# Ledger of designs, part 185: VH-VL binders against Cytochrome c oxidase assembly factor 8 (COA8)

Target 1, 167 residues: Cytochrome c oxidase assembly factor 8 (COA8), of Homo sapiens (Human) (q96il0)
Amino acid sequence: APERGAERRDTAPSGVSRFCPPRKSCHDWIGPPDKYSNLRPVHFYIPENESPLEQKLRKLRQETQEWNQQFWANQNLTFSKEKEEFIHSRLKTKGLGLRTESGQKATLNAEEMADFYKEFLSKNFQKHMYYNRDWYKRNFAITFFMGKVALERIWNKLKQKQKKRSN
Short names: E, the ipSAE of ESMFold2; O, the ipSAE of OpenDDE; V2, 0.75 times the mean of E and O plus 0.25 times the DockQ between their complexes.

## First folded at step 18 (VH-VL)

Design oh9 (from og9 with heavy chain T59E; framework fv_pabinafusp; at its last fold request DockQ between E and O 0.37; V2 from the best seeds 0.64)
Fold by ESMFold2, fold request of step 22:
Structure oh9 (fold): chain C 167 residues (1-167), chain A 124 residues (1-124), chain B 112 residues (1-112)
Amino acid sequence: as target 1 above (167 residues)
Amino acid sequence: EVQLVQSGAEVKKPGESLKISCKGSGYRFSEYWLGWVRQMPGKGLEWMGDIYPDDSDTEYSEKFKVQVTISADKSISTAYLQWSSLKASDTAMYYCARQGWHYDESGPWGFDYWGQGTLVTVSS
Amino acid sequence: DIVMTQTPLSLSVTPGQPASISCRSSQSLLHSDEKTYLHWYLQKPGQSPQLLIYKVSNRFSGVPDRFSGSGSGTDFTLKISRVEAEDVGVYYCSQTEHIPYTFGQGTKVEIK
């Protein structure tokens, strides 16, 4: 699972992830982590006999993945930039250089870095609230369409069996 | 891209058992009836029966009902045709074929894709 | 159950000439949905059967338009407007209206 994305939600359970691939012999597959979002994209299977309802569900899942990847790509970039700026600012205030005597980037201790994490979350609170709201709305919609697709597939199964034995 | 790949040719003696396979790919295997069709040497085509892999619901031609068993394992997209005791008269080519359908009812309900066939030879 | 009878059982055709194959069923193949479940297959030498025409007159994907089907009730016809070398093989009509599904005897088409 993309643990980094799931754990950064203010209101979402940390164990909740994107939907698993449809339970068919031709399945979606998961690609390598995206460079910017650090999330693994799902490559959705397009069946030859895809109904309009199945297409709606697939496109909703694709759009949700793209939306999620864009959000976390932006957050990862912001996090990295603000982290370095925080470290630079605190080292400058302490009269220390940006590099250690061995040439490595100077860092702050765990307690000082905890201050950064707390400040970062506070500054991004509203953004994460909207993300969580939209995540739940999208998850509800996906679940709703999954139910409709399941019913449609049952109906198609029944029609085939009726046609097989009709007299 | 729909493909049905059958197990290889078999040479058997009368009285032996046999299970041949048909593996489907490129479509939702469990949602289509899959049929078995026999072609005896130099003869035409005979429908043996069908299976719906989702729930293993099966239809047999009365001619073959007690002679063979049709089964499927949807987890590996594979159907099977099985004899408990082969006879020389079972010598034939055996095809699996998908019964096509479409959600808007424009589909054929005939056999739109066929496996390559499995030649079964039963002789002493 | 439903007997499918093809005529002729063999055809020898000069390339470029038309060919016609008849198929008769012992019962109507018209379903309650107003569709007729009569299909045509071609088995080329050494190959598996392939679907040509389904439900009387619909060409399957990739089938040339020189193939056409017609008919209703119990009488059906497959026509090839200009027979080509690649059309050699055995043609079968088939029904999927009632189990057991049945095939015609086959019509062997060859080039003179």
Scores: ipSAE 0.693, ipTM 0.898, lowest interface PAE 0.7, mean pLDDT 86
Fold by OpenDDE, fold request of step 22:
Structure oh9 (fold): chain C 167 residues (1-167), chain A 124 residues (1-124), chain B 112 residues (1-112)
Amino acid sequence: as target 1 above (167 residues)
Amino acid sequence: EVQLVQSGAEVKKPGESLKISCKGSGYRFSEYWLGWVRQMPGKGLEWMGDIYPDDSDTEYSEKFKVQVTISADKSISTAYLQWSSLKASDTAMYYCARQGWHYDESGPWGFDYWGQGTLVTVSS
Amino acid sequence: DIVMTQTPLSLSVTPGQPASISCRSSQSLLHSDEKTYLHWYLQKPGQSPQLLIYKVSNRFSGVPDRFSGSGSGTDFTLKISRVEAEDVGVYYCSQTEHIPYTFGQGTKVEIK
């Protein structure tokens, strides 16, 4: 029985953006687009007096960001690979080389590429549906915790003010 | 690192207006009470008032309530102490100071970080 | 207003010897949260005040272990186990329990 070579799924290397925000910054920073996902990473500020709720929010945002980066990095890689394979296969079927007589990379027409996009979307439809579902779940959770943190901040301020007035 | 940087020394005449500044950095400026403390030459410390920069809520000592105005611009992490009309008796060192806070506590700490002070001299 | 009374107002100490400063408040500084809002500051010559002790006995970050605070209610003490040359300055007790916040008169610590 021939050992089915495990197709090494080329996982996109997690390109840790080398962007370092200024050490003295008290704000979140947006880095340059990641080379694989094309998403701009956010560097989250960690306050000195971070509450457990704030920490939980920060972690959830970080995890969601990482999840999103990985998804799109892999999706973009898959898309690029499949697109190239499609082009090559179609050119071959047409009896055309990969390069034109002028040495340029042979391209398909817009109609042929439309077929690729349709097929790609159809093939990945379920994957995108799951992504969208999970994206909404994560973002709703983040929004919920943002609300909680906002309330906590208001409450903390009110407590301090009440202490100041009670005496 | 938490830093409070105050504006430079001021020399004024009686009756003049003055606004001095305190810029906070290295922390969430809007979420900490910032106080002003006066120190007259060779004297002790006097709390004047404080401000919560997020909503500009202010608390004054009765002694200073009508004498000064405390304000803040959270967009630039800066608090202000202002006089509409200076008196010779306003000659003092003025410090801004952050009131320390912990989320597990009900009230602010003492002043955990201080500015370098602004010397205000009011002379005829 | 809460009156903070420090004793002594001046202290001359030989290096390596202990020092003690007392602070008395005119009213209790115990809050309903069971915390006592008394603090100690040091103002070194030509410098801004710096926090030494907050809430009676907690050392602020970077404050040497030779500094300790104690007390309850209305009577508080700052102790320096071994005075060093860098400890020269004016020490202030302060309360943040009642508005207005108030400071003691200050205790000038000098080296003999």
Scores: ipSAE 0.775, ipTM 0.906, lowest interface PAE 0.7, mean pLDDT 92
ESMFold2, look of step 18: ipSAE 0.682; ipTM 0.882
ESMFold2 (binder alone), look of step 18: mean pLDDT 92; pTM 0.948
OpenDDE, look of step 18: ipSAE 0.764; ipTM 0.897
ESMFold2, fold request of step 19: ipSAE 0.677, 0.682, 0.685; ipTM 0.887, 0.888, 0.891
ESMFold2 (binder alone), fold request of step 19: mean pLDDT 92, 91, 91; pTM 0.947, 0.944, 0.945
OpenDDE, fold request of step 19: ipSAE 0.770, 0.772, 0.768; ipTM 0.902, 0.902, 0.899
ESMFold2, fold request of step 22: ipSAE 0.681, 0.693; ipTM 0.887, 0.896
ESMFold2 (binder alone), fold request of step 22: mean pLDDT 92, 92, 91; pTM 0.944, 0.945, 0.944
OpenDDE, fold request of step 22: ipSAE 0.772, 0.768; ipTM 0.902, 0.901

## First folded at step 20 (VH-VL)

Design jk1 (from jj3 with heavy chain R101L; framework fv_ebrasodebart; at its last fold request DockQ between E and O 0.40; V2 from the best seeds 0.62)
Fold by ESMFold2, look of step 20:
Order: C-alpha cells, then structure tokens, then sequence
Structure jk1 (fold): chain C 167 residues (1-167), chain A 124 residues (1-124), chain B 108 residues (1-108)
C-alpha cells in the first residue's frame, strides 16, 4: 500500500506534482512520480482547435488522473500513519522506546509486522474493490471516446481528400 | 461504566516520596495500558510515563528517569505511580488515564479515560 | 524536545465557528488527538486519528491535520464548549506523548 501525501501543503496544491512542462510544448507530458501518490502525472496539451469530442476525451482523462492521484495519495498517507501507530503501540507494550540505544528508529521484525499487514489488507479490501470497479468504468469510457476521436479524425481526412479532388 | 478512581490529595516536603493509586473498574484491566500525566497549577499537561498491567513493562518520560516508578496490582485492578526526591516544582495534579491499544477502527489513543486527579503539594 | 504550539486563547461569539490550531514539525505525517478540559475537571478526548469523533461528542466538533498544522473546529459554538483544549501527538525523537500548550476557548 503506497504512501499518502497531504493535498493542502503550502508548496503543492491538491496532491499534484510540482512538475511543469515547457510552455511551448504541443504534446502531452509525463512528469516524474508524484511524491504523495507515487503516480506519474500527465500534463495535457490543449490545442486551440480542439473539437468538442477531443475536449470530452481530455476532460475524462484529466478527471481520471485527478481521481487516481487522490486515491493513492490518501491510501499512502493512511498506510504510513497506521503503520507508525501500530509499531508504536507494539513497542510501547514491550516497554521499548521510539529510538534504539544508537538513536536509530526502533522497528519490528517481519513476524511482528504480519498482524498489521493482515489487518490493513482486510480493512481496505472493500475500498480497493470499489477502486477497481471505478477504474474499469473510467477506462472503458476513455477507450470509447478514444475510438470516437479516431473515427472523427479519419472522417475529416476523407472530407479533405474529397475537397482536394474536386479542385 | 469505565472508571479510574485515584487516591486523595497529599502534602509532602522536599526530598520525600509520594505514591498515588489509580483503581480501575468497568473494563478488563490487563487489556489496556495505564498512562500518568501531571499538570502544574495554571500550566499544561505533562506526560510522565506508561505501564502495561498485563506484562509489567514500563516506559518513563526522559525528564523523570530515575525518579519515577510505576507498578500495578492486577488482583485489585490498581495502578501506582511513585515519585521520589520531590521538589517544589513537582507540585501538580497527577492523573492516571487508560491507554487504548491499537485498534484499526479507533486508532491508538493514549488517554481515552482519565482519573479525577490527585493534588500533590510539595512545600518547605 | 519537539513542541506542539497552540495559541494561548481564542474567543468567539455563540453560534460562530471556533478554530484552534496546533503546530509542529511534520505533524501532518502523524495522527493528532484533541482533549477538552473544563475548570476543575479531567481532560476528555474529543477528536482522535486527526478527524474521527468519539461517541458522545457533538457533530459540531471536527478536526483536520495537514502539513505542520492540525486544526480543531467547533461550528455553532455553545457556552458549554468553553474550556481548555490540548492537542497531542507522538514525538519521534523522545517520547510517545507530547501535548500542546493548550488553548483557552472563551464564548462571549
């Protein structure tokens, strides 16, 4: 389960990456992994002559990215906070401090951590099922509109050829 | 109902010791930890330490290391905090509180239920 | 060692929204907890795990935590909400528990 980032940090709005593509780009850009969601954001190019269908496709892709970034940023943060609280509770029960004698962060071994991973998976199982269902719904919608845009572009090229032959 | 009942107020001289009791009822004593917190007059809350009644393990605030001892008596569901070598700045209300163990629904919460407090006055 | 900083007082009129802040290094990476203490009484847990509300705490209490700041918010503030409020988190360097200095909420 990935780390969850805070959406309302002073230096970064709503969990988005700091990456900013070149202003003169005429293509979509894929940025570095976002610190909080661990997902690579796409920075979408918006052409001046974008058709209504192309705009709908871009909007669907943008909304899906925002939804996906938010989901994993939330899951990462929740995982990290719950993990630390579990570790601290178990260390406390053992009479141990947060730091070892050398000053390093105290940890639990793999067997001690097994209860956490089991419970975290169980608690989040339903949430991940709904995420997968929503992901498929969004992916099918995007694929549908990608097909419609492709057909629109083919039809426009065929009209352009017909106009050229009627010179 | 969950209840933590502490021993009565005490007046001590510098250099003496004090032992505050905290009797728990309304829950399984050994399933939860006991935290100790103090509050000087007009001041905020200061954490002192923690004890596990089931295992007897303790962890004390670094500021109080060597001066504090926490114990429990499982047969009477009672926790104890002893503070030695008292100074005037140890004058405070001393609270016991229940430490809720990690729970995926409620989280980790030291201090979900508190005792009524015990005033310890250290004066010359 | 690390300090949770709260304003010493906040005043609101009845029915208005009160906002009490708690600042600490990387506090948004930890769960924050909030306690209410009325004069002569023991503290009472009012928010846990940043934003969860225990049974018996009115819905007008809410909380958030991000960046370096946790915030307790009381909407529709009533005279009975007048109390001292403390935030609490763990301290990675020293102790399992650190409290904020407390905020006196006054309802005028």
Amino acid sequence: as target 1 above (167 residues)
Amino acid sequence: QIQLVQSGAEVKKPGASVKVSCKASGYTFTSYGIEWVRQAPGQGLEWMGWISPSEGNTYYAQKLQGRVTMTTDTSTSTAYMELRSLRSDDTAVYYCARDQLYDFHKGYSPFDYWGQGTLVTVSS
Amino acid sequence: QAVLTQPPSVSVSPGQTASITCSGDKLGDKYAYWYQQKPGQSPVLVMYRDSDRPSGIPERFSASNSGNTATLTISGTQAMDEADYYCQAWDSDEDYVVFGGGTKLTVL
Scores: ipSAE 0.637, ipTM 0.853, lowest interface PAE 1.0, mean pLDDT 84
Fold by OpenDDE, fold request of step 22:
Structure jk1 (fold): chain C 167 residues (1-167), chain A 124 residues (1-124), chain B 108 residues (1-108)
Amino acid sequence: as target 1 above (167 residues)
Amino acid sequence: QIQLVQSGAEVKKPGASVKVSCKASGYTFTSYGIEWVRQAPGQGLEWMGWISPSEGNTYYAQKLQGRVTMTTDTSTSTAYMELRSLRSDDTAVYYCARDQLYDFHKGYSPFDYWGQGTLVTVSS
Amino acid sequence: QAVLTQPPSVSVSPGQTASITCSGDKLGDKYAYWYQQKPGQSPVLVMYRDSDRPSGIPERFSASNSGNTATLTISGTQAMDEADYYCQAWDSDEDYVVFGGGTKLTVL
């Protein structure tokens, strides 16, 4: 089996959004869109008495978010690079400069760009399929743990009510 | 085997012109571009321009506009670079290189094959 | 014109890892290419599109491009790797192609 050379994914520097939620907030916060992924990061609230199950859910959500951020950051970067290369190559092939006579950046027509998008999507189709598959798996897992946490919370509330009735 | 074979070294006087040839073999000449790059002694690489053998389209480095002309002969699979109004600072090794056309499916590998270089010396 | 800046020289001992950098504005948003040139020889493409390796190039050659810096890495550097290395990118404001100033790699 040919060892698939580990495609060293140029990890886009995770620009940790410096969004600091208010210290006293008991809620999850949504940050501004990340500059690379264009995804809005969620800052998850950490309860003082976080249960092991809640912690597991939070970690799973965080990991899934990071996974999504990395995927889209890399995908967007790849798209940008490919697009730029395509434009330059096409302009070059036409014998056109990078700038118009008016000094504006030379662009391709809508048809040529449509072809680029089509081919880019075609090329990345498998990658997107795997992403979608993994996305569903992760989200199902998250949903499952959300259910467990909900049940745990109900159970804990019931126990507390019983203890209050016994005293 | 893919090969680019350039013409031999030339010595020219200031104000003269030089025409360097680059004969391509081992591939379909019209399916690729030809790039020209020069390198002055002890200096880095300087891009000169590009030609499409299929369409005859050219693009020259801004610094060389008006002085450089690139042409191709598809019948002989040969590219030519002519540099006019030669100066002492045009003394360099001139390279031709194959430029791959952009392919959505194939990795784009520009300058994947180079000629052996042609030394052009401009001396009074 | 976009300028790609390289260190003029890098020295490495045999078997060590050599790193050659190429810096340019928004270089990380473009594909970077690397060429090896030995004395008296033509340049040879050693890396293309940031991290892709042409056939015939040893696996000890790798590259990355992030932010404003592309990096060529040669692991287990050998005496035969002594050469000038040039980075290249597309999309200068004026010309289609820009080369770095070159880096002389010396294997001590």
Scores: ipSAE 0.794, ipTM 0.929, lowest interface PAE 0.6, mean pLDDT 91
ESMFold2 (binder alone), look of step 20: mean pLDDT 89; pTM 0.926
OpenDDE, look of step 20: ipSAE 0.724; ipTM 0.891
ESMFold2, look of step 21: ipSAE 0.596; ipTM 0.833
ESMFold2 (binder alone), look of step 21: mean pLDDT 89; pTM 0.926
OpenDDE, look of step 21: ipSAE 0.731; ipTM 0.894
ESMFold2, fold request of step 22: ipSAE 0.581, 0.563, 0.606; ipTM 0.820, 0.815, 0.839
ESMFold2 (binder alone), fold request of step 22: mean pLDDT 89, 89, 89; pTM 0.919, 0.917, 0.925
OpenDDE, fold request of step 22: ipSAE 0.789, 0.791; ipTM 0.925, 0.926

Design mk1 (from mj1 with heavy chain L105I; framework fv_ebronucimab; at its last look DockQ between E and O 0.34; V2 from the best seeds 0.66)
Fold by OpenDDE, look of step 20:
Structure mk1 (fold): chain C 167 residues (1-167), chain A 124 residues (1-124), chain B 111 residues (1-111)
Amino acid sequence: as target 1 above (167 residues)
Amino acid sequence: EVQLVESGGGLVQPGRSLRLSCAASGFTFSSYTMNWVRQAPGKGLEWVSEISSSGSRTSYADSVQGRFTISRDNGKNSLYLQMNSLRAEDTALYFCAKETPFDYIWGTYAFDIWGQGTMVTVSS
Amino acid sequence: QSELTQPRSVSGSPGQSVTISCTGSSSNIGKGYDVHWYQQHPGKAPKLLISGNSNRPSGVPDRFSGSKSGNTASLTISGLQAEDEADYYCQSYDRRLSGYVFGTGTDVTVL
């Protein structure tokens, strides 16, 4: 009996984006879409003379990105699982097999799938509301820190100009 | 209750390997950056390593760079520290430490939750 | 090796005020990185005492206060109590090390 290769359940690997930007890059890089979240990761550049405020901003952006990646990776996995379960359940109820006579995966019609989407959205409504709230909160904070960093940079430029005039 | 529980410490010979574990409970483990901090007997605190919430970013102290590997399993609420090529200087109580939530006003962060530590002794 | 220097010990009588200094450099405290303070009783894990130079977490008594000026941060304990006998550590970030740094620690004794 051929040993059915245990389908390694791809546990969502901790999405270490294999994308490595060039070491000499002075810019942020955008990676390919993550296979689970479908979101493109950003690799943030770290300036040699990064200020503490710039570091805080970078950290907040990085944490927000990781939060967003995790949310959508989990949501997409949940969606895919529940979708498959729904299809299987409906096919079984109809007395239909999981495969057509042609060997193709049996599917439901658009109307039946609309019921699934409606139910899924309804079930996950609160989750999406919390996500949106936190998304706005994080982005507002990022914008706020961007403003602080901008002010710091202006102030530093002014100080340097004054020092050059005094010498 | 929010807690961290370290395990895996023990007596090892120089050059050997050891893996520490930290079990988290009472909070959303996957949402926080985690750290290892060590304390040699009768000495101060030394930061060892950091891992981001997703595990995508890691950093190490120079003293352990290339020898230690920090990792996490968010599905198991667990933090790990793989310690290779152990030295006598690695003898310490190893703490698992959770980073505070990001302060959206001041952007400050610290270590708000600590485990009781697990003792690692490297001796011939 | 710790990049932040603390006095080895500080002592005071009950009800007195004591101050612990934490001196860094232009690569950490002097660069403007935040300073945190931890209290550690013998045989216990460190406890966060002060976050972000002066912020006190919930459950920390108001007799603990933090400040920062130039390259030096300070923890002040007002109205010293017997329960305050512990080791105290400052913590910051060092850009040269690209990592967190702790102070050398200060043993506070109540006389």
Scores: ipSAE 0.843, ipTM 0.944, lowest interface PAE 0.6, mean pLDDT 91
Fold by ESMFold2, look of step 21:
Structure mk1 (fold): chain C 167 residues (1-167), chain A 124 residues (1-124), chain B 111 residues (1-111)
Amino acid sequence: as target 1 above (167 residues)
Amino acid sequence: EVQLVESGGGLVQPGRSLRLSCAASGFTFSSYTMNWVRQAPGKGLEWVSEISSSGSRTSYADSVQGRFTISRDNGKNSLYLQMNSLRAEDTALYFCAKETPFDYIWGTYAFDIWGQGTMVTVSS
Amino acid sequence: QSELTQPRSVSGSPGQSVTISCTGSSSNIGKGYDVHWYQQHPGKAPKLLISGNSNRPSGVPDRFSGSKSGNTASLTISGLQAEDEADYYCQSYDRRLSGYVFGTGTDVTVL
């Protein structure tokens, strides 16, 4: 298909480098892991003959990806920040410095860190439960729309077969 | 109470710039696609721009492409419209609007929450 | 500019039904994109009345109904009331423009 226009209209360039798919790609692309979420973004292809139903599915998939990346970026940041604060607090309680004699960051052993992991899971249990519920809702909706698109494509093929026989 | 409040409108000369803001409250701002819609005095509604929930995808009406930039700050629950190279025909009441939640059955996205609008007048 | 065509005005007596048409092209309504309807009272922001051609959001009276056939969508107000006096806009998506388009607007008058 001819080039539709300039680079993707739904994003603006940022000061931070981002992966950009080839201009005339006919397929979805999976980019490198996002710095904050560690999730690989899908870069969606928009075919010239995309139906309105196919557009609805693509928008649902795009919004679900954005929702998922935002959630994990926030959770990874919170986890990293609270883990560091917990370590620093426990080292201070033990009368230890923030760094070892070699200059590397001091840490706690696995038994000591178990308290952090238990606290973090407990504090975030409800949040993760709502995330799981919404994740399942979104994935069932995506599957439902994939089925609708499949039926639309089958129906279009049947119409083409009937037209060829009547010609 | 779900609310959108626009600000930043005013009287400006042609060729100048103006930045509109829209403050959101009462809902999870980062979960929704946001839009700007304008209405010239005595005229109908005209869609201006859209930005996805994370801010990673944007689109613009042809009339403003290359001059206007939509952005959002999900940490501040705020939507923005940077308007450069303003023209007399950009004179309008500018609304921010929230898209509806995804409809799991029909997949519709409409504009369910609107602000009161902020007036932009471009005149020399 | 690109617009969906609506009648400039429609009027009716209290209790009557009125229908507002919204006619598009093969790049929007005719391609199969959904139509939404908004009500705007003077000096107020638009309010969503109908989404997805025929779906009523909660809080919208059931006297408002929508339909779509071919290139045309319709909004029907049955049992017209004084508070229904307002401007009404349809909205769809246009594939050629890669964006939303609104109708020209219809002024509904209650006599």
Scores: ipSAE 0.700, ipTM 0.890, lowest interface PAE 1.0, mean pLDDT 86
ESMFold2, look of step 20: ipSAE 0.691; ipTM 0.881
ESMFold2 (binder alone), look of step 20: mean pLDDT 92; pTM 0.944
ESMFold2 (binder alone), look of step 21: mean pLDDT 92; pTM 0.944
OpenDDE, look of step 21: ipSAE 0.822; ipTM 0.940

Design mk16 (from mj1 with heavy chain T108V; framework fv_ebronucimab; at its last look DockQ between E and O 0.48; V2 from the best seeds 0.68)
Fold by ESMFold2, look of step 20:
Structure mk16 (fold): chain C 167 residues (1-167), chain A 124 residues (1-124), chain B 111 residues (1-111)
Amino acid sequence: as target 1 above (167 residues)
Amino acid sequence: EVQLVESGGGLVQPGRSLRLSCAASGFTFSSYTMNWVRQAPGKGLEWVSEISSSGSRTSYADSVQGRFTISRDNGKNSLYLQMNSLRAEDTALYFCAKETPFDYLWGVYAFDIWGQGTMVTVSS
Amino acid sequence: QSELTQPRSVSGSPGQSVTISCTGSSSNIGKGYDVHWYQQHPGKAPKLLISGNSNRPSGVPDRFSGSKSGNTASLTISGLQAEDEADYYCQSYDRRLSGYVFGTGTDVTVL
């Protein structure tokens, strides 16, 4: 008597975190691992009195998070796609079908797969070198701007201390 | 050759919808925040909307909030603007624009690559 | 108002310097947000001239320079040339609006 519909929740197919912090949080939040990248996103708090320098730091951190999530999401997909293509090509060369007699996906043994892993590493070596270079550049930039924000906050504290002393 | 090409503009009546597209080529589209900027005939530039590199963060000018939706498909190197409940005031040439990468020393973002625009006319 | 204020027009003779002001408020330029400048020839897309108040992107001639003080940014064109005849827009961020704002635009005429 109960009705079943063909309904599913697939409305967020992106690198966006499904984590949703409280609507009016005053802190940064760290969410669960993202489905595509396996990285934990940070949901950044935007204070009402955020300075332009603090905004620059926040945007740099947000952009770096998105860059990192997209890189690993793309690498995971590329790995999966190239692995299937390699298996298909090797099965074709051996005159074998894509499925076994029982209907399950045909695969290669670990020795046969070693060629794939070597080729994948070789193809992606330069991409990972650029990723590492950019990762270090971004993290040094974040540290640099964190220092600039710290100095700005010290200056603001000194200004407030001078005003209180004069009262 | 780095370029942005807008399409989907046209003449529509008030209250109707249009969907603009922006095709990107010659650069890694998924690495950059993208923007829509419009210019009414004979008038200045007006920022419309921004979408982050992954598409996870969006923002809108007050004049279009709730009516326009920015989106992107990084697999197709394409940026979109869904414009609903169009008004005569939305009549403009619509540009897509790419933000520069973050300047690691000075921390600035600006719009360094622009398309030639697609014209949207909202009139009875 | 959500616009940055620029003079409607400025003019100069070839070789002369002209300066375009861009005046904002405490929620944008006055709060300390950076100012960017764009050049737009008739019928063309805008082109980035100055980012981060004073940085010239690659390919922009040295005769273009920018500065910012208080609520006001300035674009200076030294050694004005015929090709500099165009519209010029400043841009900043506005914290109250949580978005970008452009200036009203300045028509530069080379006499």
Scores: ipSAE 0.671, ipTM 0.876, lowest interface PAE 1.1, mean pLDDT 85
Fold by OpenDDE, look of step 20:
Structure mk16 (fold): chain C 167 residues (1-167), chain A 124 residues (1-124), chain B 111 residues (1-111)
Amino acid sequence: as target 1 above (167 residues)
Amino acid sequence: EVQLVESGGGLVQPGRSLRLSCAASGFTFSSYTMNWVRQAPGKGLEWVSEISSSGSRTSYADSVQGRFTISRDNGKNSLYLQMNSLRAEDTALYFCAKETPFDYLWGVYAFDIWGQGTMVTVSS
Amino acid sequence: QSELTQPRSVSGSPGQSVTISCTGSSSNIGKGYDVHWYQQHPGKAPKLLISGNSNRPSGVPDRFSGSKSGNTASLTISGLQAEDEADYYCQSYDRRLSGYVFGTGTDVTVL
């Protein structure tokens, strides 16, 4: 009896595809979409003379990105799993097999799938509300720190101009 | 209760490898940056390594760069430190430390939760 | 090796005020990186005492205060108590090391 290869349940490997930007890049790099979240990761450039405030901003952006990646990776996995379970359950209830006579994966019609989407959205409504709240909070903070960094840069430029005038 | 519990410490010979584990409980482990900090007997604290919440970013102290590997399994609420090519100077109590939530006003972060540590002794 | 220098020991009588200095350089404290303080009792894990130069976490007594000026951060313990006998460590970030740095530690004794 051929040993049916145990389908390694792709537990979402914490192996975010380490898209390594070129070492000499002086800019933020956007990677390909992640296979789980479908979000494109951004690799943030680290300036040689990064200020503590710029570092805080970068860290906040990076953490927010990782938070988004994790949320959508988990959400997409949950969605895919629940969708498959729903399809299987409905097919079974109809007395239909998981495969058509042609060997294709049996599917439900658009109306039946609409019920799934409605139920899924309803079930996950609170989760999405919390996500949206936290998303706004994080982005507001990022914007706030961007403002602080901008002010710091202006101030530093003014100080340098004054020092050049005094010499 | 929020806690970190280190394990995997022991006596090893120079050049050998050891893997430390840290089990997290009482908080959303996957949301926080984690760190390893060590303390040699009768000495001060030394930062060893950091790993971001997703594990996508890691950093190391120069003293352990290329020898140690930090990793995490968020599904198991676990942090790891693979230590290769161990030296006598690596003899220390190794702490797992959690970073504070990001302060959205001041951007302040520190290590707010620490484990009790696991002892690593590298001796011939 | 620690990039932040602390006095080896500080002592005071009960009820007195003691100050622990943490001196860095232009690559850490002097660059404007935040300083954190930890208390460590013998055989115990470090405990966060002060975050972000002067912020006191919940459960930390108000007799602990932090400040920073130039390349030096300071932890002040007012109204010294017997329970304050411990090692104290400052922490910051160093841009040259691209990592966190701790102070050399200070042993506080209550006389």
Scores: ipSAE 0.837, ipTM 0.942, lowest interface PAE 0.6, mean pLDDT 91
ESMFold2 (binder alone), look of step 20: mean pLDDT 92; pTM 0.943
ESMFold2, look of step 21: ipSAE 0.668; ipTM 0.872
ESMFold2 (binder alone), look of step 21: mean pLDDT 92; pTM 0.941
OpenDDE, look of step 21: ipSAE 0.832; ipTM 0.942

